# Designs tried in a protein design chat: VH-VL binders against q9nrl2r1430to1533. Part 297

Target 1, 104 residues: q9nrl2r1430to1533
Amino acid sequence: GGVHELSAFEQLVVELVRHDDSWPFLKLVSKIQVPDYYDIIKKPIALNIIREKVNKCEYKLASEFIDDIELMFSNCFEYNPRNTSEAKAGTRLQAFFHIQAQKL
Key: E = the ipSAE of ESMFold2; O = the ipSAE of OpenDDE; V2 = 0.75 times the mean of E and O plus 0.25 times the DockQ between their complexes.

## First folded at step 17 (VH-VL)

Design gg48 (framework fv_iluzanebart)
Fold by ESMFold2-Fast, scan of step 17:
Structure gg48 (fold): chain C 104 residues (1-104), chain A 122 residues (1-122), chain B 107 residues (1-107)
Amino acid sequence: as target 1 above (104 residues)
Amino acid sequence: EVQLVQSGAEVKKPGESLKISCKGSGYTFRDYWIGWVRQMPGKGLEWMGIIYPGDSDTRYSPSFQGQVTISADKSISTAYLQWSSLKASDTAMYFCARQGYDLYGSYYFDYWGQGTLVTVSS
Amino acid sequence: EIVMTQSPATLSVSPGERATLSCRASQSVSSDLAWFQQKPGQAPRLLIYGASTRATGIPARFSGSGSGTEFTLTISSLQPEDFAVYYCQQYNNYPLTFGQGTKVDIK
């Protein structure tokens, strides 16, 4: 991966953050607020962590970036029942991501 | 280099309003909680509240709920602490501090501003 | 709220000696405990988080231990610059709470 790929990752993360359905994904779930989350989710991640990894050039391949975004959605669907606001937001944001990821 | 720079010292009278600031630099401001901590002269540290600038999610200590307002403007990387009507008992040093985090959902204060001294004399 | 109690209030030690500071939580805070150093006129400085992890740039003579309700900060071979007030803080539950502080003073 090069400078051009890094710029594309940054643009995509910004688009995800601006999306109306990003609210469950902006920051790591607080264990004070959701104590059982970390008993269920083994590999937690959020958009702020992914953005930091992009900024520090930690993604060597586009597939690594895509894997982290997909992990974020997978965690959402694992923890949250399908009828929750979180799961519904995740479904819509994931669809948006899949369209944008075709550019990578 | 992560840095939090706070506004300068204030001398006020009881009943006056005040808004002090904390500007972050060297990191993505919107992606980290900012907290406010009070230290009365010769006393220890008291947590007042925290805000996440990215979504304005705000949590207050019960002791400070309704006494102060915490806000942030992520476009200028600045958090604020505000009083509508100061009391002599508000005389204290006020610190802002950023919260770092681990991958298990814990948040802890890792970087601190230099402090803003507020003196309210009657 | 979780009450954090530090002991002793003041600890008098000579340079080169080991200082041991205690912090007790009124209920379990797991390992969600931090230690801060504060010198006169300065902001607090993070020393330890997660009960035992040293923050970046903190000398190896500082070590933290404990979990649950009993925690210890140890300063081996105390240096002149280590005379300060030390605070423990729990971040396991809201409201976030600090101990009252231990002042490490020269004997």
Scores: ipSAE 0.594, ipTM 0.893, lowest interface PAE 1.7, mean pLDDT 93

Design gg49 (framework fv_iluzanebart)
Fold by ESMFold2-Fast, scan of step 17:
Structure gg49 (fold): chain C 104 residues (1-104), chain A 122 residues (1-122), chain B 107 residues (1-107)
Amino acid sequence: as target 1 above (104 residues)
Amino acid sequence: EVQLVQSGAEVKKPGESLKISCKGSGYTFRDYWIGWVRQMPGKGLEWMGIIYPGDSDTRYSPSFQGQVTISADKSISTAYLQWSSLKASDTAMYFCARQGYDLHGSYYFDYWGQGTLVTVSS
Amino acid sequence: EIVMTQSPATLSVSPGERATLSCRASQSVSSDLAWFQQKPGQAPRLLIYGASTRATGIPARFSGSGSGTEFTLTISSLQPEDFAVYYCQQYNNYPLTFGQGTKVDIK
């Protein structure tokens, strides 16, 4: 029923946020803390932005939601060298996402 | 609507401990930085620190590092400002404020609590 | 720390007149500057962020301009409810810093 239904997108975002490897993705990178980030990354995104878009019903198709999550991982791998803690966390969280997204 | 509600006024003596609160509603509390700002009687605004409730990432102004503790409990959408031992110089209005953000990694105070007046006198 | 300096300390204007408030940063803050209004006994209210973007619900008579180190808040036709203290604040670097405020008196 409608009043007890959580969207699949809401459930998946909650699972991603709770994952141990979500720490690089919880909030937008601060330009005070990482000054060159926005010189390199042109379409920034984070889990808090994706959650807000889900809550405002801004995703009309599952593909739009998936594209934003994949953009988040793509940004991580573009900015962070492969041997960094951020890139390693991103690799594991992306694998987790691909398994969960099969249920969408 | 977004709202921040702070705890009521406090009258304390020097040396006492105190913990004041700021409860958010109308938005996802864990996903926005909460800051604390002091305003001494008849003076301007001073930033004390900020906390991100989702991961407890906390940043202090150098002037307030070691003077206060900022914490948050995301399960009840509440942030805290705490003193272990109050001084008369802590007499001030204390505001909490949420930080909005732009898509270029800037964070700015967009919504404010009503303030908590703390008076410390013998 | 970045020092924010506001001028004048006090500005007396008649209703319907234009008010212009200045804010200077001791080093460049890009466009990471906000303006707040504070009335006696009240919390600050966000007016402008990003130097020139009006916050939701803020009347069009309020406008901000500038970048780098020199910023201006303009109230094009001052209303009785606009008497208040106005603060600028930079969020370009830690620690976050506020100006000392400009008090706007309506005569």
Scores: ipSAE 0.752, ipTM 0.913, lowest interface PAE 1.1, mean pLDDT 93

Design gg5 (framework fv_iluzanebart; at its last read DockQ between E and O 0.82; V2 from the best seeds 0.86)
Fold by ESMFold2-Fast, scan of step 17:
Structure gg5 (fold): chain C 104 residues (1-104), chain A 122 residues (1-122), chain B 107 residues (1-107)
Amino acid sequence: as target 1 above (104 residues)
Amino acid sequence: EVQLVQSGAEVKKPGESLKISCKGSGYTFEDYWIGWVRQMPGKGLEWMGIIYPGDSDTRYSPSFQGQVTISADKSISTAYLQWSSLKASDTAMYFCARQGYDLKGSYYFDYWGQGTLVTVSS
Amino acid sequence: EIVMTQSPATLSVSPGERATLSCRASQSVSSDLAWFQQKPGQAPRLLIYGASTRATGIPARFSGSGSGTEFTLTISSLQPEDFAVYYCQQYNNYPLTFGQGTKVDIK
């Protein structure tokens, strides 16, 4: 009782959020903390935004959901140099995502 | 509907410890910052700090750093504000508030709890 | 810290008249400025964010304008239920700071 069914997209987002390498992706980068981020990244996104879109049924196709996740990783690699903890976490989480997405 | 419900009024003596709560409902609690704001009797609003329940990232106002502890338990959708040793000057209304966001990294308070009145007197 | 200064401290306006409240920041806050209404015994209520965007459910008589350091909240055709204290708040830099408030009374 009291548990609602989770969609396949919600289940995958929950797995991404729980992953050890999710920390750079949980929430939008604060412009107070990283002032130049929004000068470089023009289509910002994060796991909390993707989860909100899933909850509001804004994804009509699996490809739209996958595109938003891939945009999140693309932004990470665009902003963060290859040798940063953020870029390394992104590389590992993206690999995990590609494996999980095969189940969709 | 988005709702923040705070614990009831407290009457304490100086030197006592206290922990008050703020429970969120109607949204994914771990995905939004929660802030605490103090209002002393007859005075304006003072920001104390914020916490992101999803990762426990916490930021304090310099005026409150070391005076209070902000924490959250995402498993029960609850944020906390705690004093180890209360002072008479802590007598105030304490509000919790959720931060909404825009897609350019700005965060602003969009929903507020009803407030918890804390009275500290000998 | 960024200091927010509101004026006037108290404003008395006849019902149906326009009320204009000012908020000044000690340094630029861009458009990261919110306005809140607080009625006696109640929590603050978000009216405006981003200097000029009206929050959900807020009547059209409330409007915000300004950017940088000078901001205005306008209440056209003031109603009896608009008796309240109004606070501006910047969220452009830490620490987050509020103005001291403007109390609006209807004559």
Scores: ipSAE 0.804, ipTM 0.916, lowest interface PAE 0.8, mean pLDDT 93
Fold by OpenDDE, last read:
Structure gg5 (fold): chain C 104 residues (1-104), chain A 122 residues (1-122), chain B 107 residues (1-107)
Amino acid sequence: as target 1 above (104 residues)
Amino acid sequence: EVQLVQSGAEVKKPGESLKISCKGSGYTFEDYWIGWVRQMPGKGLEWMGIIYPGDSDTRYSPSFQGQVTISADKSISTAYLQWSSLKASDTAMYFCARQGYDLKGSYYFDYWGQGTLVTVSS
Amino acid sequence: EIVMTQSPATLSVSPGERATLSCRASQSVSSDLAWFQQKPGQAPRLLIYGASTRATGIPARFSGSGSGTEFTLTISSLQPEDFAVYYCQQYNNYPLTFGQGTKVDIK
């Protein structure tokens, strides 16, 4: 394949993935590893899924992309208590996202 | 199109080290689990382990824990399976395979490499 | 580990006939069950996942059913290219485990 310029969504996802606080969000939670996760979270999502949607051009509006990112954080805060490393990482990453999203 | 291309056949002697590879293309390599499956001659399939290239999260079958090392280099979309000291009993076909997922948190092998034949004999 | 047991070991059928393959799990795997087809000298190919969902490009003559501990792969009308070994695999718990396989050959 040929080289192409990344879209704004692609670039932002790359920045999120590369962020130090992305570790709770890199991949869809495995029900083997977290057996009760899907009893609580009904709309699971992660950066790998969001990136796939970006690559497939499934986001027609910036608001749709933003909604999925916010859902990702919402799921994190719903499942993880505030004092957990996951929630703290999510808080920092979300703040970073909000700054970067202003460019969209 | 999703493709997994594995390195070529290997002929080795007992005690030698070996590292075989599996290169993914047609998808974002770091965003999918990739695993290794052994098939001894005339036998069935055996799960060895999996790795998530994005964070190097690795899981081994108890039968293969400590016997092999699974690794990945996401910069070149390649996963590896290696032995420090081969045994004759390691003679087998080795497949790499990608895990797809459903939104219920399940992961299943959806694409396979063509296999790498490893022959270990004196 | 969850032990997967397939039956029969060998199934001899004529072209055009119905083939029924069984897979049993030693404990419930919910619907986290996949079926693979492997032809001589080739890599396994995913046929069914989630016990009953056909993978992309898989002909409609292949169907999967079951849940919990009992599963079935059905080939409604066997085609010449369907003679192969079929494996079931659970991905409900680690370690992931395969059945020992069922060989479908020509009667």
Scores: ipSAE 0.925, ipTM 0.959, lowest interface PAE 0.4, mean pLDDT 97
Fold by ESMFold2, last read:
Structure gg5 (fold): chain C 104 residues (1-104), chain A 122 residues (1-122), chain B 107 residues (1-107)
Amino acid sequence: as target 1 above (104 residues)
Amino acid sequence: EVQLVQSGAEVKKPGESLKISCKGSGYTFEDYWIGWVRQMPGKGLEWMGIIYPGDSDTRYSPSFQGQVTISADKSISTAYLQWSSLKASDTAMYFCARQGYDLKGSYYFDYWGQGTLVTVSS
Amino acid sequence: EIVMTQSPATLSVSPGERATLSCRASQSVSSDLAWFQQKPGQAPRLLIYGASTRATGIPARFSGSGSGTEFTLTISSLQPEDFAVYYCQQYNNYPLTFGQGTKVDIK
C-alpha cells in the first residue's frame, strides 16, 4: 500500500498491543514454552511479527495486513478451546480489531 | 543497524547493590527477547536468563534464579541486570544479547552488547 | 539440563588450512544449535544458527553441520582474523547452555 496505509497499519498495531486482551498475541509462541504448539499451528503469526512486517513495508495491500491479523485470531481459536482465557481474550480483541479496521 | 550498548565497568565491594543496563536501538525493542550471559575471568559463557520487554515475561537459569533480577523499561528501550548484594564470585564480564526467532518457534541470540565488566573485591 | 561438550579444547592451525570443531549435546537438541566466535576483549558474534544457517554478514568459509547430538563447525580456509575462541550453544530447551569453547590458535 501507500504511505497513509502504512501509518494506519502502524497505528492499528499500536492500538492492538495496548489493548488489555493482547497478552496471548504479543510475541511468537515459544517452542520451548509450549512444546506442542507447532504440531497444530503451521502458519504462526503474532503482533511482534506483524509489526516487523509493517516496519519493513512487507504488506503490499491492506488485505494482506488484515489477513495476518485474522490469521492470528484463527490460530488462537484453533489451538485453544473456546472456554480458555486465551480464546476469550482473542474474541474480545478480534471484536476491537473489527471496529478499528473499519477505518482502513 | 541493530545495536545493544551496555553501561560502563563497575568496581564494587561485597555486599553492595548494582544495576547494569543494556540499551537497544535500530529495532523495535519491546518485540524481542533480551538475555544476559555471564563470563567469569578466563572462562566460558553462561546463560543467566531472558526477558521479553513487551510484557516482562522473564525466564531464569536455575543457577541464577533468586540471585539476580532481570527487568526492562520499554519506554527507554533498556534492559537491566541487578544484584541486591554482590559477592566476590560475581566478578565477571556480563553481556546482554537479543534473540531473533524462526517461524518454528525457536529463539537464538543474534546481536550482542559490548559487555560490562563487574569487579567485586574487598 | 543439556550439557554441551566441545572438542578439542585447543586447535592449532596454519592460515589457509581447514579447521574442524566438534560439539556434542548430552541429549538431542534437534537443529537448535548456534555457533559463536569470540575474540579477546570482544563480545561473542553469531556465526551459525539452526545448526547450518550462516548469520548475516558471515563469510562463506564458515559452515555448520549436524543435528541431534553431534555438530561440527568448519572453517574451510582460515584467515588471520579467525583465530579466536568458538562456542556452541543449544537453544532447544531451558536452561540455554553453551559448550566450554574451542580455542583456535596459529600453528
Scores: ipSAE 0.817, ipTM 0.935, lowest interface PAE 0.7, mean pLDDT 95
OpenDDE, second read of step 18: ipSAE 0.885; ipTM 0.943
ESMFold2, look of step 23: ipSAE 0.773; ipTM 0.926
ESMFold2 (binder alone), look of step 23: mean pLDDT 93; pTM 0.943
OpenDDE, look of step 23: ipSAE 0.900; ipTM 0.948
ESMFold2, fold request of step 24: ipSAE 0.786, 0.812, 0.801; ipTM 0.930, 0.934, 0.933
ESMFold2 (binder alone), fold request of step 24: mean pLDDT 93, 93, 93; pTM 0.946, 0.945, 0.944
OpenDDE, fold request of step 24: ipSAE 0.925, 0.925, 0.925; ipTM 0.961, 0.961, 0.961
ESMFold2, last read: ipSAE 0.809, 0.793; ipTM 0.932, 0.930
ESMFold2 (binder alone), last read: mean pLDDT 93, 93, 93; pTM 0.945, 0.946, 0.944
OpenDDE, last read: ipSAE 0.923, 0.923; ipTM 0.960, 0.958

Design gg50 (framework fv_iluzanebart)
Fold by ESMFold2-Fast, scan of step 17:
Formats: structure tokens, C-alpha cells, sequence
Structure gg50 (fold): chain C 104 residues (1-104), chain A 122 residues (1-122), chain B 107 residues (1-107)
């Protein structure tokens, strides 16, 4: 992408970060705090990494941006059982993302 | 260009309060952990604690828990280190440092401020 | 806490010589080890992270190796600007800990 796509990606990331359910996704899971996370999750990602990639113009296609957001949710559901606060927050934030992504 | 700029040198008496600052620029401040490291005169480096400005998640070294307060204001890209009551043993150079990360959940100090010299004497 | 021990305390070398600095952890830190250079009156500068990855802008003469408990920093051809104190640091567990430093002095 161009200037318009980069603005749209930035706007969407800002909206995701501000959402009440963003707390599990703001920064990479620390392996000190969650030692088994990286034994299970092989392609880790978080909103701070996605924002940096947007700022560095690393997303050339909207599909690449969407894939990274969906990877973030997929990792959440793979690591966290369905009834956890993390999985519930992920479910709500993913639904919010799908509505906002229609603008892309 | 990533830069961390710290506040100037301080000369204080025991019992006084102090708050020093570390201002980040050239990157998205709210998205990187900021740590504080003490270096006593002629000694090595000691980790004090870290804060994530985006959510104020804060972690302290056990040696510094309750001795200092770490805070951040993401709206002005500034982190703080604060003492309620200084001791002569707090005389040291204090560095702030940003943590970079790898995609395996490791965080390491990649950029450092110039340091703030704090002298506490009668 | 994980104790980091560096050796030697002081290494005296001439420009152009190879310098080898050692760092030992009291328990395994995997590859979560960084090396920093500090010159008098200056802040530390990151040289190596992940035991062997050079930080951006660091000259190729600096290399790191090791894993687990034994680590080495090598400077292949020492330059005048390389005379400094070098610290290793583990970031595998809290509290984060540094070695006591190795001072690289001119002969």
C-alpha cells in the first residue's frame, strides 16, 4: 500500500488498542511470565508489532495486514482454553475487528 | 533515530524526595518497555525495574521493590523514577533503557539514555 | 537470582590483537544473553543479544557465542576505540542480572 491504506491500517490498530478487550494483545507474551507459550505458539505476534510494521510501511497489501491480525487471534484461541478471560476478550475483539475491517 | 533523553544531575540531602525523567523520541514510546538501571560509583550495573507505558504494567527487582516508584506518561513519551525519601546509599548514576524484543518473547535493552547523576549527601 | 560471573576482571591487550571475554551464568539462561560496552562517562551500548546476534551498527569484529551457562564475546582485531568495560546480562529470568564487568585495557 499507498498513503490511504497506511492511514486506514493505523486507524484500525488505534481502535483495536483502545478497545477494552485489547489487554491480552498489546505486547508480546513474556516467556519469563509464561514459559510454555513459545513451545505451543510458533508464530507469535501482538498489536505493538503490527503497529510497528504499519509505521515502517511493511504491509504492501491489505491481506497481509489482515493475516497478521487473524494470526494474533488464532494464537490466542490455540493457547487459551475457551472459558478463559483471554479467550473471551479475543472473541469480542475479533468480532469488533471484523466489523471495522469492512472499511478496508 | 531512537533517542532517550534523561533529566539533569541532582544534588539532594537525605530524606528529600526526587523524581527524575526519561523522554523517548524516534519511536512509538507506548509500545516498548522502559527499564531503569543503577550504577553506583565505580561499580557495575543493577536492574531496578521496567514499565510498559501503553498499559502501565510495571515490574520491579526485589532489591528495589518498595524503595522506588516507576511510572510513565505515554501522552508525553516520558518515564519516571521516584524516591519518597532519599538515602546517602542512593548516590549513583541512573540510566533508563528501552527494551527491544525478539519473536520468542525475550526482551533486551537496546537503547540507553545518557544517565542522570544523583548525589545524596549532607 | 541468577549470578553472572565475568572473567578476566581486566584484560590487557594491544591494538590489532584478538580479545576473548568470558561470562558464566549460575544456571542456564538458554541464549537470553546480551553484551554491552561502556566507555568512561558514557551509557552502555548494546553489542550482542540472543548470545550471538550483533545489534544494528555494531562492527563485524564483535562476535558472541555460547548457550546455557558459558558465553564468550570475541573482538577479532581490537581497535583503539574498543578499550572499555564490557558487561554481560541475562534476560532469561527475573530479576534481570549483569556480570561485574571485564575492563579491556591497553598494554
Amino acid sequence: as target 1 above (104 residues)
Amino acid sequence: EVQLVQSGAEVKKPGESLKISCKGSGYTFRDYWIGWVRQMPGKGLEWMGIIYPGDSDTRYSPSFQGQVTISADKSISTAYLQWSSLKASDTAMYFCARQGYDLRGSYYFDYWGQGTLVTVSS
Amino acid sequence: EIVMTQSPATLSVSPGERATLSCRASQSVSSDLAWFQQKPGQAPRLLIYGASTRATGIPARFSGSGSGTEFTLTISSLQPEDFAVYYCQQYNNYPLTFGQGTKVDIK
Scores: ipSAE 0.750, ipTM 0.918, lowest interface PAE 1.0, mean pLDDT 94

Design gg51 (framework fv_iluzanebart)
Fold by ESMFold2-Fast, scan of step 17:
Structure gg51 (fold): chain C 104 residues (1-104), chain A 122 residues (1-122), chain B 107 residues (1-107)
Amino acid sequence: as target 1 above (104 residues)
Amino acid sequence: EVQLVQSGAEVKKPGESLKISCKGSGYTFRDYWIGWVRQMPGKGLEWMGIIYPGDSDTRYSPSFQGQVTISADKSISTAYLQWSSLKASDTAMYFCARQGYDLKGTYYFDYWGQGTLVTVSS
Amino acid sequence: EIVMTQSPATLSVSPGERATLSCRASQSVSSDLAWFQQKPGQAPRLLIYGASTRATGIPARFSGSGSGTEFTLTISSLQPEDFAVYYCQQYNNYPLTFGQGTKVDIK
């Protein structure tokens, strides 16, 4: 059970990272490059952080993993206006995630 | 477990090209910024630049912009520092270092390679 | 660029005594400040990040404090293995900059 869950999380993160719409989500937003980001977003996260948590076996339940991915999309939509390339990429990647998450 | 292993010492002449390497292991290489730091003999540390191997996003110190090229090959977990034409003033120890991060969007050097000594003399 | 100035240039203290090293930034770096230890012939080793957070595996005798422009590294009971050069480094803005180093020598 736990081994299969961990393998499924890792495979899904790999699929998300390889997706054409992953570019806004690969790494944590730099405070130097985007100074106001952390004034708005209080629970920042990115795919590299989620992958590290998977690799360190920090997710005990599929719901915890799903919550972190959903937080990542929620942050994107909170910071970026709907008409931005970031928000559009987030919308498409979230739809892809919802389909893949059914395997969990 | 986290380890950065750099290529061996180099002895070169002015005008020669050189490419040195930094191989990461024990972590997901593509997911962490790698920086390069110069230390001239008997002197302190100077930041040269950083690269994110996952997307090749690269940032240089203004003092090193155009002087060196930083690159990475995520398929073999290796970052590179390259000179097209070496000068005697490039004689130094060159360190690679990984950047850790915090949830405030800051990045700091947490693990370092052993260094590559580059000697440029006639 | 943000200039980091360390003092003193050299510090000699007896084993078991407290050592205090200072680092000043030319403008505020918030708490985006790290301390590194470098022993002769070795790579730098992270001691403190975020001005006051000890890195994994670093002995409790090392502590950092300060924010803004004035920072301190304290070694509460200096050991023989603490002979080294210590560097502060700001990561609040590009270019990333280091202090010139403080050499700690055991008297």
Scores: ipSAE 0.762, ipTM 0.913, lowest interface PAE 0.8, mean pLDDT 94

Design gg52 (framework fv_iluzanebart)
Fold by ESMFold2-Fast, scan of step 17:
Structure gg52 (fold): chain C 104 residues (1-104), chain A 122 residues (1-122), chain B 107 residues (1-107)
Amino acid sequence: as target 1 above (104 residues)
Amino acid sequence: EVQLVQSGAEVKKPGESLKISCKGSGYTFRDYWIGWVRQMPGKGLEWMGIIYPGDSDTRYSPSFQGQVTISADKSISTAYLQWSSLKASDTAMYFCARQGYDLKGDYYFDYWGQGTLVTVSS
Amino acid sequence: EIVMTQSPATLSVSPGERATLSCRASQSVSSDLAWFQQKPGQAPRLLIYGASTRATGIPARFSGSGSGTEFTLTISSLQPEDFAVYYCQQYNNYPLTFGQGTKVDIK
C-alpha cells in the first residue's frame, strides 16, 4: 500500500472507533469474561489490533485491510446470537463500514 | 520507545485527597489497558485495578473497590489513581503498568512506570 | 480469589548455578501466568508471559514452564545481575493476583 491508502485506512479506523456501535469491537474479547471465546473463535481481532497493523504498515493492499475488518464482523456473528446487542451493533457498524469503504 | 512516566513523590496527612498520574508515550495510549499496582514497604505486589482508556472500561480488585478511583484522559495519554481521603495504611509505592496482549487472549504487564512513593503520616 | 504461592521464600545460589523457582495457583490458571523480576528501588520487569513465552529483550537463560496449577521459572546460569525478587502473577481471573515473591540471594 501507498501513502494515501495508509492515510485512508487510519481515517476509516478512526471513524469506526468513534461510531456508537463500536463498543464490542474496540478491544479483544476478554478471556476472563468470556472463557470459551478463544476456543470457538480461531482468528480473533479487534479495532485496536487493526489500528496497530495500519500504523506498522502491515497492509499492502486495501483488500487485506477490508478482510481484517470483515473477519472482525464475521467473528461477532459467529459467537453472538442474532438477537444480542453485540450482533445488532455489529450489523449496524458493518453497514456503516461498507459505505465508508467505498472511499478506498 | 514505549514509556510510562509517573508523577513525583507525595507526602500527605490522613484525611487529605490525592491524585497521582501516569503518562504514556511511544504507543497508542487509548488502545492498551493501564493497571495500578501497590507495593507496601517491604511487601509484595498487589493489583488494584485496570482501565482501558479508549472506552474507560474499569475493573477493580475487590480490596480496592470504593477505596480509590481509577480514571484516564486519552486526549493527553494519562491515567490517574485518586483517593478522596488518605489513611496511614495507604503508605506505599504505586506503580502503573501497561497491559500488552496477543491473539491467544493473553494480557500481561509489559511496561511499567518508575513508581510514585506516597507517604501518609500525621 | 486465586491465591498464588511461591516457594522457596528465599533461594541462595552462587553465580553460574541453576536457580529453580516454583509458583502454585489455588485453582487452574491454564497458561495465564507471568513472571516478573524486581530489583531494589526499581519497578518490576516482565520476564515471561503465557507461562513459557519470553518477553522482548529477556536473556535465553530465563525459561518458564508449567500449566494449570504448577509453574516453574528456571535461570540456567545465574548472573550477578539476576539477584532480585521474582514474582509470579496469574491473569486467568479477576482479581489479578501475585505470589508473595521469591528472593534469589547470593550464597
Scores: ipSAE 0.624, ipTM 0.895, lowest interface PAE 1.6, mean pLDDT 93

